# VHH binders against Pleckstrin homology domain-containing family S member 1 (PLEKHS1), part 21

Target 1, 116 residues: Pleckstrin homology domain-containing family S member 1 (PLEKHS1), of Homo sapiens (Human) (q5sxh7r14to129)
Amino acid sequence: EVCKQDYFIKSPPSQLFSSVTSWKKRFFILSKAGEKSFSLSYYKDHHHRGSIEIDQNSSVEVGISSQEKMQSVQKMFKCHPDEVMSIRTTNREYFLIGHDREKIKDWVSFMSSFRQ
Key: E = the ipSAE of ESMFold2; O = the ipSAE of OpenDDE; V2 = 0.75 times the mean of E and O plus 0.25 times the DockQ between their complexes.

## First folded at step 23 (VHH; framework vhh_7yz9_2)

Design r2 (from m1 with E100F D107Q; at its last look DockQ between E and O 0.33; V2 from the best seeds 0.00; counts 0 for: pae O 3.4 > 2)
Fold by OpenDDE, look of step 23:
Structure r2 (fold): chain B 116 residues (1-116), chain A 119 residues (1-119)
Amino acid sequence: as target 1 above (116 residues)
Amino acid sequence: QWQLVESGGGLVQAGGSLRLSCTASGFTFSKYAMGWYRQTAGNEREWVAFITYEGYTTYADSVKGRFTISRDNAKNTVYLQMNSLKPEDTAVYYCAATDFYDEWSFQYWGQGTPVTVSS
């Protein structure tokens, strides 16, 4: 069950956070995986590149909690803090950069509503 | 045609060291991130280390502080220096060219080189 889809720039692993070229634009598809879980899959040219499993143990929020990281992202991509969302899983933290603050809010709100 | 050839595997005692090499051909080596994976029979292949074309490195928690990945673009070669080896490091080690961003998805695999660490 596809819920949402859009393009985002996805962050690399934490060690490569400051590597601009390690951030890649991907097409994301959010699908409901369970009663309170989602699978966020991303694609390049229709090829599946990976998935982020989002459940009630995950954290989803607008922006980046670390001010230092947020400033770095703004410098690298010239984006507004509200154009970014953070997804923290048990394994990794992801930062997704969009182009519309309202869309980011919608995504975060949607994913949060089903995990509670 | 893409090709990756691993070497350097073998038998070593616990606490010992090995240095793996992977030589690439058939593509622009310097434009790709290179990585090492390992796999044991019956288990999924797991990521060990990556190095980007820029030289940034990252490691699995299980090998941090013990393994070092490096690359020589002039030789189209990526290396894995493995120190303080443990029996649990025993596996077939595979080299892969990949886009590091793609969550460890690979562009191409080598045939692998076996590493056995005895107690």
Scores: ipSAE 0.030, ipTM 0.365, lowest interface PAE 3.4, mean pLDDT 89
Fold by ESMFold2, look of step 23:
Structure r2 (fold): chain B 116 residues (1-116), chain A 119 residues (1-119)
Amino acid sequence: as target 1 above (116 residues)
Amino acid sequence: QWQLVESGGGLVQAGGSLRLSCTASGFTFSKYAMGWYRQTAGNEREWVAFITYEGYTTYADSVKGRFTISRDNAKNTVYLQMNSLKPEDTAVYYCAATDFYDEWSFQYWGQGTPVTVSS
């Protein structure tokens, strides 16, 4: 069941963090995967490229907690910390840039709603 | 049909050098990012080096400063220059290709070329 959808610029795998051209604009579809979990799928040109599983072992935050990484992203994209969200899973950390503070806050709040 | 064919492996003494080549066919090489992996018996493949379509390179910590990945799009070939070789570099080396690396995954793999570094 689809809950939200929009475009974000997605971070590459950590090995390519500093490669600006490796950050990709993707279309994201957020769906409920269970009572306390979401699946966040992303696409290029209608083709599925991957999924992020968000559950009780994950964290979703506004901004990037690493000061060094946040400063790098701000430099690369000329953005405010509130225009970025971080999603940490057991496998990887993802950074999504929206360039809209209210959109970022809304998505983070929604995905975090089961953590009470 | 696609192919990735590695060559240049062999036996070399510690401290020596070796250049691996991987020649591609059956896909548009210039649109693919290329990587090198290696594997020892009984272990999972480990990433060694990666080069994007634009030429951005990145390396595993264990090989930084000793190995250099490069590409020649006119020859559909990716290279791994391996200097200051150590016995720990002994492995089968695999070439890999992807046009999509959002999940750090590769679509095409070579058959591998063995490298033995003697002490």
Scores: ipSAE 0.435, ipTM 0.751, lowest interface PAE 2.0, mean pLDDT 91
ESMFold2 (binder alone), look of step 23: mean pLDDT 84; pTM 0.849

Design r3 (from m1 with E100F; at its last look DockQ between E and O 0.28; V2 from the best seeds 0.00; counts 0 for: pae E 2.4 > 2)
Fold by ESMFold2, look of step 23:
Structure r3 (fold): chain B 116 residues (1-116), chain A 119 residues (1-119)
Amino acid sequence: as target 1 above (116 residues)
Amino acid sequence: QWQLVESGGGLVQAGGSLRLSCTASGFTFSKYAMGWYRQTAGNEREWVAFITYEGYTTYADSVKGRFTISRDNAKNTVYLQMNSLKPEDTAVYYCAATDFYDEWSFDYWGQGTPVTVSS
C-alpha cells in the first residue's frame, strides 16, 4: 500500500559523498511493508533502482546530525537543514533533499510513527 | 554480449609502476561508471578506485596519491596507473562496470589481471 510519493535528491554511496553530480534526483514511493515497517523504493525514469527498509532498527531525522556533513550539504545545495532528511539503516545512511521543510517534517513524522 | 578485458599486469619491483587497461564491449561504455578492485587468495575483493560517467574519481585510502584511474570513452577503455608500488599491492586486479551505482553495486566484471610486486 502506497502511503506517500515524491521526488528527492538522494545521496550517493559514502565514497562519492563530495561528488555533487553523484547526488541524483529520484522518485520515491513509500509503502507499508508490515505492522511497524515501511519500504521506501526509488526510481529513475520509472525503473526501480533500489529500496530502503525502514523499521525499528533504523532511524529517520530532519537534518543531518553530523555538523560537518550538514555544512557540506548546505554548501553543495544551498539548502537549510530542515529541507533534508536523514535515514540511517543497518547498512547505510541516506540523505534526501526536498527543498520544502514542511514536506520533510511530514515525511519524517510519518515514517517515525512506529508506536502510534 | 558484454565483455571487460583487463591487461597490463605482471611482475614489478617495489617502487615501480604499472599501467592496467580494461577494454569494454557489448554496452554503451560512456554511460557506465567504472571501478577497479583487487583480491588476494582467501580474502574478500577490495575496492581500489572508481570513476563516474561524469569523470569524478575516488580512491581507497590505501592507494590515494599513488594510483590514478582514468577513462577514454573513444577507446572504451578505463586505466589504472599504479605508481610507488608496494608488496602489499600484490593481487589479481579486476575492472568492473555499472550504470547504477546508487547502491555501490557492479553488474559487469572482468576476468582479472595478476600483479606481483616483489621486494
Scores: ipSAE 0.393, ipTM 0.738, lowest interface PAE 2.4, mean pLDDT 90
Fold by OpenDDE, look of step 23:
Structure r3 (fold): chain B 116 residues (1-116), chain A 119 residues (1-119)
Amino acid sequence: as target 1 above (116 residues)
Amino acid sequence: QWQLVESGGGLVQAGGSLRLSCTASGFTFSKYAMGWYRQTAGNEREWVAFITYEGYTTYADSVKGRFTISRDNAKNTVYLQMNSLKPEDTAVYYCAATDFYDEWSFDYWGQGTPVTVSS
C-alpha cells in the first residue's frame, strides 16, 4: 500500500504563502487509496499531522504554474523550480519543496500515471 | 518544561472590551504561531484567531472586525484585544501554540481564562 516516502517542505494556506515560517518540513508517505487514487499523509516526529487526498480531479505537476509564486518560493528557499511540485485538489493547492529534481519528477510521474 | 499562561479574563458588559494575554515559556516562541480558542460547556472548542511569527493574522468570521490578535516576541506574549463584546462571546478562552495551525495540531495549550459577557 505504501508507494513512496520522503521529506518535503509543505506550503501553508494561500493567505500565508509569504510567511516563510509557515512552510514546514514534514515526512510524507504516499499510499494507494483506490484504483486511481492516493492518500498523501504527512508526519511530524512520527505524529500524523494530515493527509492530502489525490484522485482524478487532482492536478500534480513539477514546479509552480504561477511565475510570481515560483519566484517567491525560489527567493524564500533558494530552490530550483524543478525541486518543487504542485498538488491541486478541489479544496486547496499544495506546494512541496524537495531537494532532488529527479525525485520530484519521479513522484509527479508516479502519481500522474495512476490517475489516468 | 513548557507553559502557556492566560490572563485578563473576567466579567464585562455587552459592548465592552477586554484584553487577554498569554505568556509562553519553555519553548522557542519565535518558531511558533500563536492563537486563541474558546469553548463553552458541552460544546467543541472553536478557533478564534491566530498570528504567525511574522505577524500575519487570521480570524474566525464571528469575531472579525471586533477582535485583534497581536504578539510581543520580546515578552513571549500573545494578546487578544476583544472589543464590542457580545453575550455569545462568553466562553473559556485558551491560548495555543503550534509550529503551524494549518494542520490543526497544537503543541501547547494553556489552562484557559474565563470571559463572561453579560447582556
Scores: ipSAE 0.157, ipTM 0.555, lowest interface PAE 2.2, mean pLDDT 92
ESMFold2 (binder alone), look of step 23: mean pLDDT 82; pTM 0.828

Design r4 (from m1 with Y53W; at its last fold request DockQ between E and O 0.19; V2 from the best seeds 0.00; counts 0 for: pae E 3.1 > 2, placed apart)
Fold by ESMFold2, look of step 23:
Structure r4 (fold): chain B 116 residues (1-116), chain A 119 residues (1-119)
Amino acid sequence: as target 1 above (116 residues)
Amino acid sequence: QWQLVESGGGLVQAGGSLRLSCTASGFTFSKYAMGWYRQTAGNEREWVAFITWEGYTTYADSVKGRFTISRDNAKNTVYLQMNSLKPEDTAVYYCAATDEYDEWSFDYWGQGTPVTVSS
């Protein structure tokens, strides 16, 4: 079941982190995937592009813990650290940039508290 | 029907240079990002270089500064210029294509071209 949905600018694969044109706006749908997990699917123009599986081994936080990466994102997008969320999974780290720091806080809090 | 054809592989002495090419057909080349991978016997394919359709390039650490990826959309061709070659670069080299690189996965693969670097 759908829990949340919104647009974010999504980081590319890590090999392309410094390529600003490789950061893409996607529509995200957060859904329950199991008892303690979420599936965060993302779309381009209504076409499914991929999913982020968030479970008890994942971490979700406001901002980017690497100071170097956070500074790069701030330079590329002229954003505040609390307008970004980081999602770390087993295979990849994702950075999602929103327009509203309260939305970022709400999403991070929701995903973090549910998985306890 | 799509096709990716690599060429330019061969035998070269350590310290030498080689230029690989990969010619594409059956899809709109300018809308695809292109990569080069390599594989030695008994191992998984290893990423070497990648070029977006906007022209941004990125390289594996083991080849950075020695290899250059480029593309010519008029010829539907991606190139890998390989300089300062080492015996460790010996592998079968594959080109690959994807129409979106969000998942770092490739839809189209060539048959490969072997490269041997002798010491």
Scores: ipSAE 0.541, ipTM 0.796, lowest interface PAE 1.6, mean pLDDT 91
Fold by OpenDDE, look of step 23:
Structure r4 (fold): chain B 116 residues (1-116), chain A 119 residues (1-119)
Amino acid sequence: as target 1 above (116 residues)
Amino acid sequence: QWQLVESGGGLVQAGGSLRLSCTASGFTFSKYAMGWYRQTAGNEREWVAFITWEGYTTYADSVKGRFTISRDNAKNTVYLQMNSLKPEDTAVYYCAATDEYDEWSFDYWGQGTPVTVSS
């Protein structure tokens, strides 16, 4: 059931987007929830802190579509655009920052392949 | 060792006011969002108010306009000013701290302070 796991820096609610200290490093576990859905759970010190439900109605992509937001993230974290992935759900948009472009690509590709 | 210690609870008549305090130690207070919860016997703990490290506040609908949450980082203390108290506000009030309030999971909890509002 567990598909992937890694550390990412998770974006805060939208009103705190520009607050660098509001971005938190969490441990993420991607699990298959249904035929075409995933549950992306995140942890702090092995304590479950939340989950992102990813289904056909969700959008997963490399980078951030908004150029302004992408530039802000690059400035805050000194990261490459391809080291970031966006997960847009019905209720919220998440930005996850990694440190490996290939890993980000793999994560996005993997999640996208099962939702289509 | 971290600690959250609530104070200020007690008995008050309906329409009265109380001010709760919660003093934190053992962690970097200014980097944590602080919140107040309340719980009655046999019921789930319910959210009352939050204040972020930046000072943004949010309240449960049931207390909006009556309660005010604030913080003093120099004193490592969060406050809950409760005005126009009602009997239904009677509960044990708990202080909580989290580095990400939006996760609705908390790193630290206080032992609670009881508030009783008589009709």
Scores: ipSAE 0.334, ipTM 0.683, lowest interface PAE 1.3, mean pLDDT 93
ESMFold2 (binder alone), look of step 23: mean pLDDT 83; pTM 0.841
ESMFold2, fold request of step 25: ipSAE 0.284, 0.296, 0.245; ipTM 0.672, 0.686, 0.642
ESMFold2 (binder alone), fold request of step 25: mean pLDDT 83, 83, 83; pTM 0.838, 0.836, 0.837
OpenDDE, fold request of step 25: ipSAE 0.146, 0.159, 0.220; ipTM 0.553, 0.556, 0.607

Design r5 (from m1 with T58V; at its last read DockQ between E and O 0.54; V2 from the best seeds 0.00; counts 0 for: pae E 3.2 > 2)
Fold by OpenDDE, look of step 23:
Structure r5 (fold): chain B 116 residues (1-116), chain A 119 residues (1-119)
Amino acid sequence: as target 1 above (116 residues)
Amino acid sequence: QWQLVESGGGLVQAGGSLRLSCTASGFTFSKYAMGWYRQTAGNEREWVAFITYEGYTVYADSVKGRFTISRDNAKNTVYLQMNSLKPEDTAVYYCAATDEYDEWSFDYWGQGTPVTVSS
């Protein structure tokens, strides 16, 4: 049931967006939850710290749509826009910073394919 | 061994003020976000305020404009200035430390200090 796993730097709540140290590196495990849904769980060491529920009402994309936010993230972490993915749920928007543009593309493509 | 020790709780009349303190030891204080929670008997612990190591502050809507969280890294202490207190603020107040507050998993918790606001 595990589909993918990797390390990402996870964004904090919007109020702390500019707090660099509030962005935390976590280990992520993507699991299929339903026919068209995923559960994206993240861990500190081996401890479960939270989950992002991704369904057909969520949006997943490469980069950050807001240029202002993208520029801020690039400044903070010296990353390429294509090394970031956005996950927007009904409750929150997450930004995950990876280390490989192709891997980010694969993750986004994979999650998007099952939500169609 | 890590430790969080709260102080400053007590009895106060509605409209009054209290200042809570929490002194930390046993971990690198300056690397942690510090926060305050409160809990009444039979109810879930609720978030009150948090401050990051950079000094960013976030407040629950119920205390916004009345409470102020601050920190002194030199003293390994986080404070909660509580003004315009209401009876509904009555609770045991807990200090917490975490590297990411929104994950709702905290590395360290204090034993709590009681606050009672009378009408």
Scores: ipSAE 0.351, ipTM 0.705, lowest interface PAE 1.3, mean pLDDT 92
Fold by ESMFold2, look of step 23:
Structure r5 (fold): chain B 116 residues (1-116), chain A 119 residues (1-119)
Amino acid sequence: as target 1 above (116 residues)
Amino acid sequence: QWQLVESGGGLVQAGGSLRLSCTASGFTFSKYAMGWYRQTAGNEREWVAFITYEGYTVYADSVKGRFTISRDNAKNTVYLQMNSLKPEDTAVYYCAATDEYDEWSFDYWGQGTPVTVSS
């Protein structure tokens, strides 16, 4: 079942991190995928473009732990660290940018409370 | 039907240069990001260079400073200028295209053009 839905600006694959035009606005749908896991699917114009599988080996946090990367994102998007969430999976780290610090806090708290 | 046709490969002495071309047809080229990959026998394809449809370029560490990717949307063509070639650059080079690179996957692949760099 759908738990949360909203728009975020999504980071590209790491090779393209510095390419501002490669960061894309996507619609995200967070759904439960199992007892302690989520599937975070994303869409462009109602077309499914991919998914992020969040399980007990993943981490979700407010901001970006790398100071260099956080400074770059702040420069690119003129945003506060609390307006960004980081999702680290086994193979990739995703950065999602919102405009609302409370929204970011709420999403991070929700996903974190179900992983313990 | 879509096509990606590579050209410009061949035999070259170490230290030399080659320019590869890849001409696309059957899809809207300007909506696609383009990449070059290479492959030696018995190994997985190795990413070499990538250019977004907005024109941003990125390179594998092994070729950075020696290779340059570029595109000409009017001619539906992507190029790979390869300078200071080494025997280690010997491979079959493939052109690839995708309209979606969030998952770093490609929809279309060329047949490849062989490059041999002799010492």
Scores: ipSAE 0.447, ipTM 0.743, lowest interface PAE 2.1, mean pLDDT 90
ESMFold2 (binder alone), look of step 23: mean pLDDT 82; pTM 0.833
ESMFold2, fold request of step 25: ipSAE 0.273, 0.379, 0.271; ipTM 0.650, 0.711, 0.639
ESMFold2 (binder alone), fold request of step 25: mean pLDDT 83, 82, 82; pTM 0.836, 0.836, 0.831
OpenDDE, fold request of step 25: ipSAE 0.127, 0.156, 0.344; ipTM 0.526, 0.559, 0.698
ESMFold2, last read: ipSAE 0.300, 0.311, 0.292; ipTM 0.661, 0.684, 0.666
ESMFold2 (binder alone), last read: mean pLDDT 82, 83, 82; pTM 0.834, 0.837, 0.830
OpenDDE, last read: ipSAE 0.273, 0.188, 0.181; ipTM 0.649, 0.584, 0.578

Design r6 (from m1 with Y101F; at its last look DockQ between E and O 0.48; V2 from the best seeds 0.00; counts 0 for: pae E 4.4 > 2)
Fold by OpenDDE, look of step 23:
Structure r6 (fold): chain B 116 residues (1-116), chain A 119 residues (1-119)
Amino acid sequence: as target 1 above (116 residues)
Amino acid sequence: QWQLVESGGGLVQAGGSLRLSCTASGFTFSKYAMGWYRQTAGNEREWVAFITYEGYTTYADSVKGRFTISRDNAKNTVYLQMNSLKPEDTAVYYCAATDEFDEWSFDYWGQGTPVTVSS
């Protein structure tokens, strides 16, 4: 059950945050996994590269809460804060950079609505 | 055809050192992050160290302070200097190349080189 799909620039693991080349544009597919959970899979040239499991314990928001990190991302990619969304899971935090503020807002709103 | 060829493995006593090498061919080496993994029979492969295009390095906690990863883009080679080796470091060590480091993401793998650390 595919809910949404789009391209985002995905952040690397935290230890490589400042490595610009480690941020990769991937194709994302959001699917509903459970009653209040999603699976966000990302692909490189149609090859599955990983999945982000999003449940009620996850945090999804527009922008990056850390001003320092947000400023770094803006400097690296020349993006607006509202073009970024954060997904915090139990074991990792992801930053996804989009190209449209309204789309980012829509994605965040959609994922948040099912987790309430 | 792409290829990753590891070398430098062997038998060493605890406390000793080894230096592994991995030579790449068939792809644009400088554009890839390079890393080392290790695996023992019956266990999952675990990542050991990675080095990005820019030269950022990251290590598994179990090898921090003992292992050092480096790369020579002119030689299309990545190295793993292993010091203060322990018996628990015994494994087959694999070289990997990927355009992104997510621990389990990879594009290319070597065939592996065995490392045995005796007590």
Scores: ipSAE 0.300, ipTM 0.673, lowest interface PAE 2.1, mean pLDDT 92
Fold by ESMFold2, look of step 23:
Structure r6 (fold): chain B 116 residues (1-116), chain A 119 residues (1-119)
Amino acid sequence: as target 1 above (116 residues)
Amino acid sequence: QWQLVESGGGLVQAGGSLRLSCTASGFTFSKYAMGWYRQTAGNEREWVAFITYEGYTTYADSVKGRFTISRDNAKNTVYLQMNSLKPEDTAVYYCAATDEFDEWSFDYWGQGTPVTVSS
């Protein structure tokens, strides 16, 4: 069963981080994938575009720990650090912008409480 | 229907230069981001350079400062200017296109143009 769903602006691969137009609005569906893991799928107009696997080897946090990157995102999107979540996997780091601090906190807390 | 055709490859001495071209047809070129990749036998394709439709460019560390990607939307063409060539640049070079760069996924690929850099 679907645990959470909402729209976020998703970061591109790191090579295009500074390309504002490479950041895309996606619909995200968070589903439990195991006892302490999630699958976070994202869509463009109901078309599946990819998935982020969140497990014991990944981390989810509010904001962006790199001050330089956080400042860039704030300038690009006029957002507060608490309106962004970072998801670090073994292969890639994703930044999701929600423009709602309570939503970001809720999503991060949810993924952290069920995962740990 | 769609087509990407690379040209400009060949044999060149180390330290020399080549300019690769990739001409597109069958899709709206100005709405696509373009990339160059290269491949040697027995290896996966290696990313070289990328240019968005707005003109933002990015490069692999191994070619930064030596290679320049550019595009001419009026000619439906992307270019790769390769300067200060080294033997390790020897490969078949491929042009690629995508309308979104969100998963390192490209919609269209060319057939490649070989480049040989002799020592």
Scores: ipSAE 0.157, ipTM 0.551, lowest interface PAE 4.4, mean pLDDT 87
ESMFold2 (binder alone), look of step 23: mean pLDDT 83; pTM 0.841

## First folded at step 24 (VHH; framework vhh_7yz9_2)

Design s1 (from r4 with T58V; at its last fold request DockQ between E and O 0.42; V2 from the best seeds 0.00; counts 0 for: pae O 3.0 > 2)
Fold by ESMFold2, look of step 24:
Formats: structure tokens, sequence, C-alpha cells
Structure s1 (fold): chain B 116 residues (1-116), chain A 119 residues (1-119)
């Protein structure tokens, strides 16, 4: 059921966006949850910390569409826009920072593929 | 058994100040982020202020510039300094604690301390 897994630096709740120390490295496991949905669970030191449900009501994109937020993330982490993915759900927007632009593209394409 | 005990609430006239305290026991305070919430009768709890275990502070727009959250890890205490109080600040104030704030939620809550701001 596990489709992909890797480490990313995860954004905090929006209230803490500007707090660099509130961005946390997590281990992510992407699993199928249904025909057109995934569950993206994240962990610290083998302990489950939360899950992101990815379905028809969510969106996944490379980079951050807000120019202001993208510039802030680049300053905080000295990263390229292509090293970040955005996941928008009904409740929250998540930003995940990876080490590899091609890996980010692959994850985004995979999570978006059931819509095509 | 954990405990959070608020104090410092009371009756104050508009424009006045109050300092709320919340003393923690039964857990390692320095590993917890702390928040203040408030609630009026018939309404949901409203977030007021938050401080991470690293000391980073954030505030609701309605209190920014008037309220200050701080912590003293040696005393296991979080504070809310409330200045320029308005009648709209009348509520029961709760402190809360979490060792994980990725979901913007808290596991431990105090009993609340009432604050009344008179016109």
Amino acid sequence: as target 1 above (116 residues)
Amino acid sequence: QWQLVESGGGLVQAGGSLRLSCTASGFTFSKYAMGWYRQTAGNEREWVAFITWEGYTVYADSVKGRFTISRDNAKNTVYLQMNSLKPEDTAVYYCAATDEYDEWSFDYWGQGTPVTVSS
C-alpha cells in the first residue's frame, strides 16, 4: 500500500510560518487510501505525528504560488523553488522542502496522477 | 498527574491592565509550547497567544500590540500581560500546553480564570 517514502522539512501551522525553528524534519509515508486518494503520514523518530489526506478536494504543486511566501522560504532555507512542494487541503496548506528537484517533481506528479 | 493552574484574573476598568499567570506541574515544562485561549458564554474558545518552547511568540490580530506572552522555565510558568483592556476582552482565559503543535492543538488545559473589563 506504501507508494513512496522520504524525509522533508514540513511547514508549521500558518500562525508560525515565520518561525524557522517551527519547521520540522519529518519522515513521510505516502499510501493509497482509495481509488483516487492518498494518505500522507508523517513521523518523528518512528512516532506518528499526523496525516495529510490527498483527494479530489486537494491540490499539489511544485513551488509555492504566493511570491511573498516563496521568497520567505528561500531566505529561511536557501533553497530553490523547485525543491519545495505545496499541498493545499480544505483545512490547511502544507509546504514540504526536499533535497532534490527531480524528487519533488516525481512526488507531485505521482500524487496528481489519479486526476488524469 | 499533570496540572495547569491559572491566576491573576478579576475585574478591571477599560484601559487597565492585568497579568495572568499559569503554573505547570507533572510534565517537563521546557519541552512544551504554551498558549492562552479565551471563551465567552455560548461561543467557541478563541486563540489569543502562543509561545514555542524556543521562545517564539505569536498573537491573534485582536490582541497584537496590547498583550504579551512570556515564559519562565525556571518557575514552570507562562504569563499573559494584558494592557489597554477593552470590554471585548471580557472572557474566561485558559492556558494550554502541547509537546507537539504541528496540528495546532493542545493536550493539557487549565481550569480557566475569569476576566471582566467594565466600561
Scores: ipSAE 0.390, ipTM 0.731, lowest interface PAE 2.5, mean pLDDT 90
Fold by OpenDDE, look of step 24:
Structure s1 (fold): chain B 116 residues (1-116), chain A 119 residues (1-119)
Amino acid sequence: as target 1 above (116 residues)
Amino acid sequence: QWQLVESGGGLVQAGGSLRLSCTASGFTFSKYAMGWYRQTAGNEREWVAFITWEGYTVYADSVKGRFTISRDNAKNTVYLQMNSLKPEDTAVYYCAATDEYDEWSFDYWGQGTPVTVSS
């Protein structure tokens, strides 16, 4: 079941956080995986590039909790903190950059509501 | 048609050095991150090192300080300088290319070159 879809700039692995060009714009599709879980798949030119599994052990929030990282992202991409969302899974943390604060808020709210 | 061709594998004694090369064709080399993986029989393929289009390098903990990855865009070649080799480095080494660096993402793979480190 597809819930949402949109383009976001996806953060690379933590080792390449400061590499601007390692942040890739991808098309994201959020699908319901279980009663309280989602699968967030991302694509390039309709090719599946990866998936983020979001469950009860994940954390989704607007912005980036680390001030240092947030400032770095703002500097790199000239974005507002509210245009970014963080997805922390058991395996890694993802940062997705959009261009609409309300859209980011909506995505975060949606994913959070189903995990309660 | 894309192609990745590894070379430089062989037998070396522990503590020795070896330099692997991977020559790419069939895609815009400078736009891809290049990397090396290795695999032993019966085990999962593990990443060893990556170098981005910008020249950022990332290494697995097991090879940090011993291996160095580099690239020559003019030659469409990525290198893996392996120093202080250990028997546990014995594996088939694969060259990989991707335009999105991630542990689970790849676009192209080579056929591999074997590396054997004797004790």
Scores: ipSAE 0.197, ipTM 0.589, lowest interface PAE 2.2, mean pLDDT 91
ESMFold2 (binder alone), look of step 24: mean pLDDT 83; pTM 0.839
ESMFold2, fold request of step 25: ipSAE 0.254, 0.239, 0.312; ipTM 0.638, 0.601, 0.682
ESMFold2 (binder alone), fold request of step 25: mean pLDDT 83, 83, 82; pTM 0.835, 0.838, 0.832
OpenDDE, fold request of step 25: ipSAE 0.099, 0.133, 0.118; ipTM 0.505, 0.540, 0.521

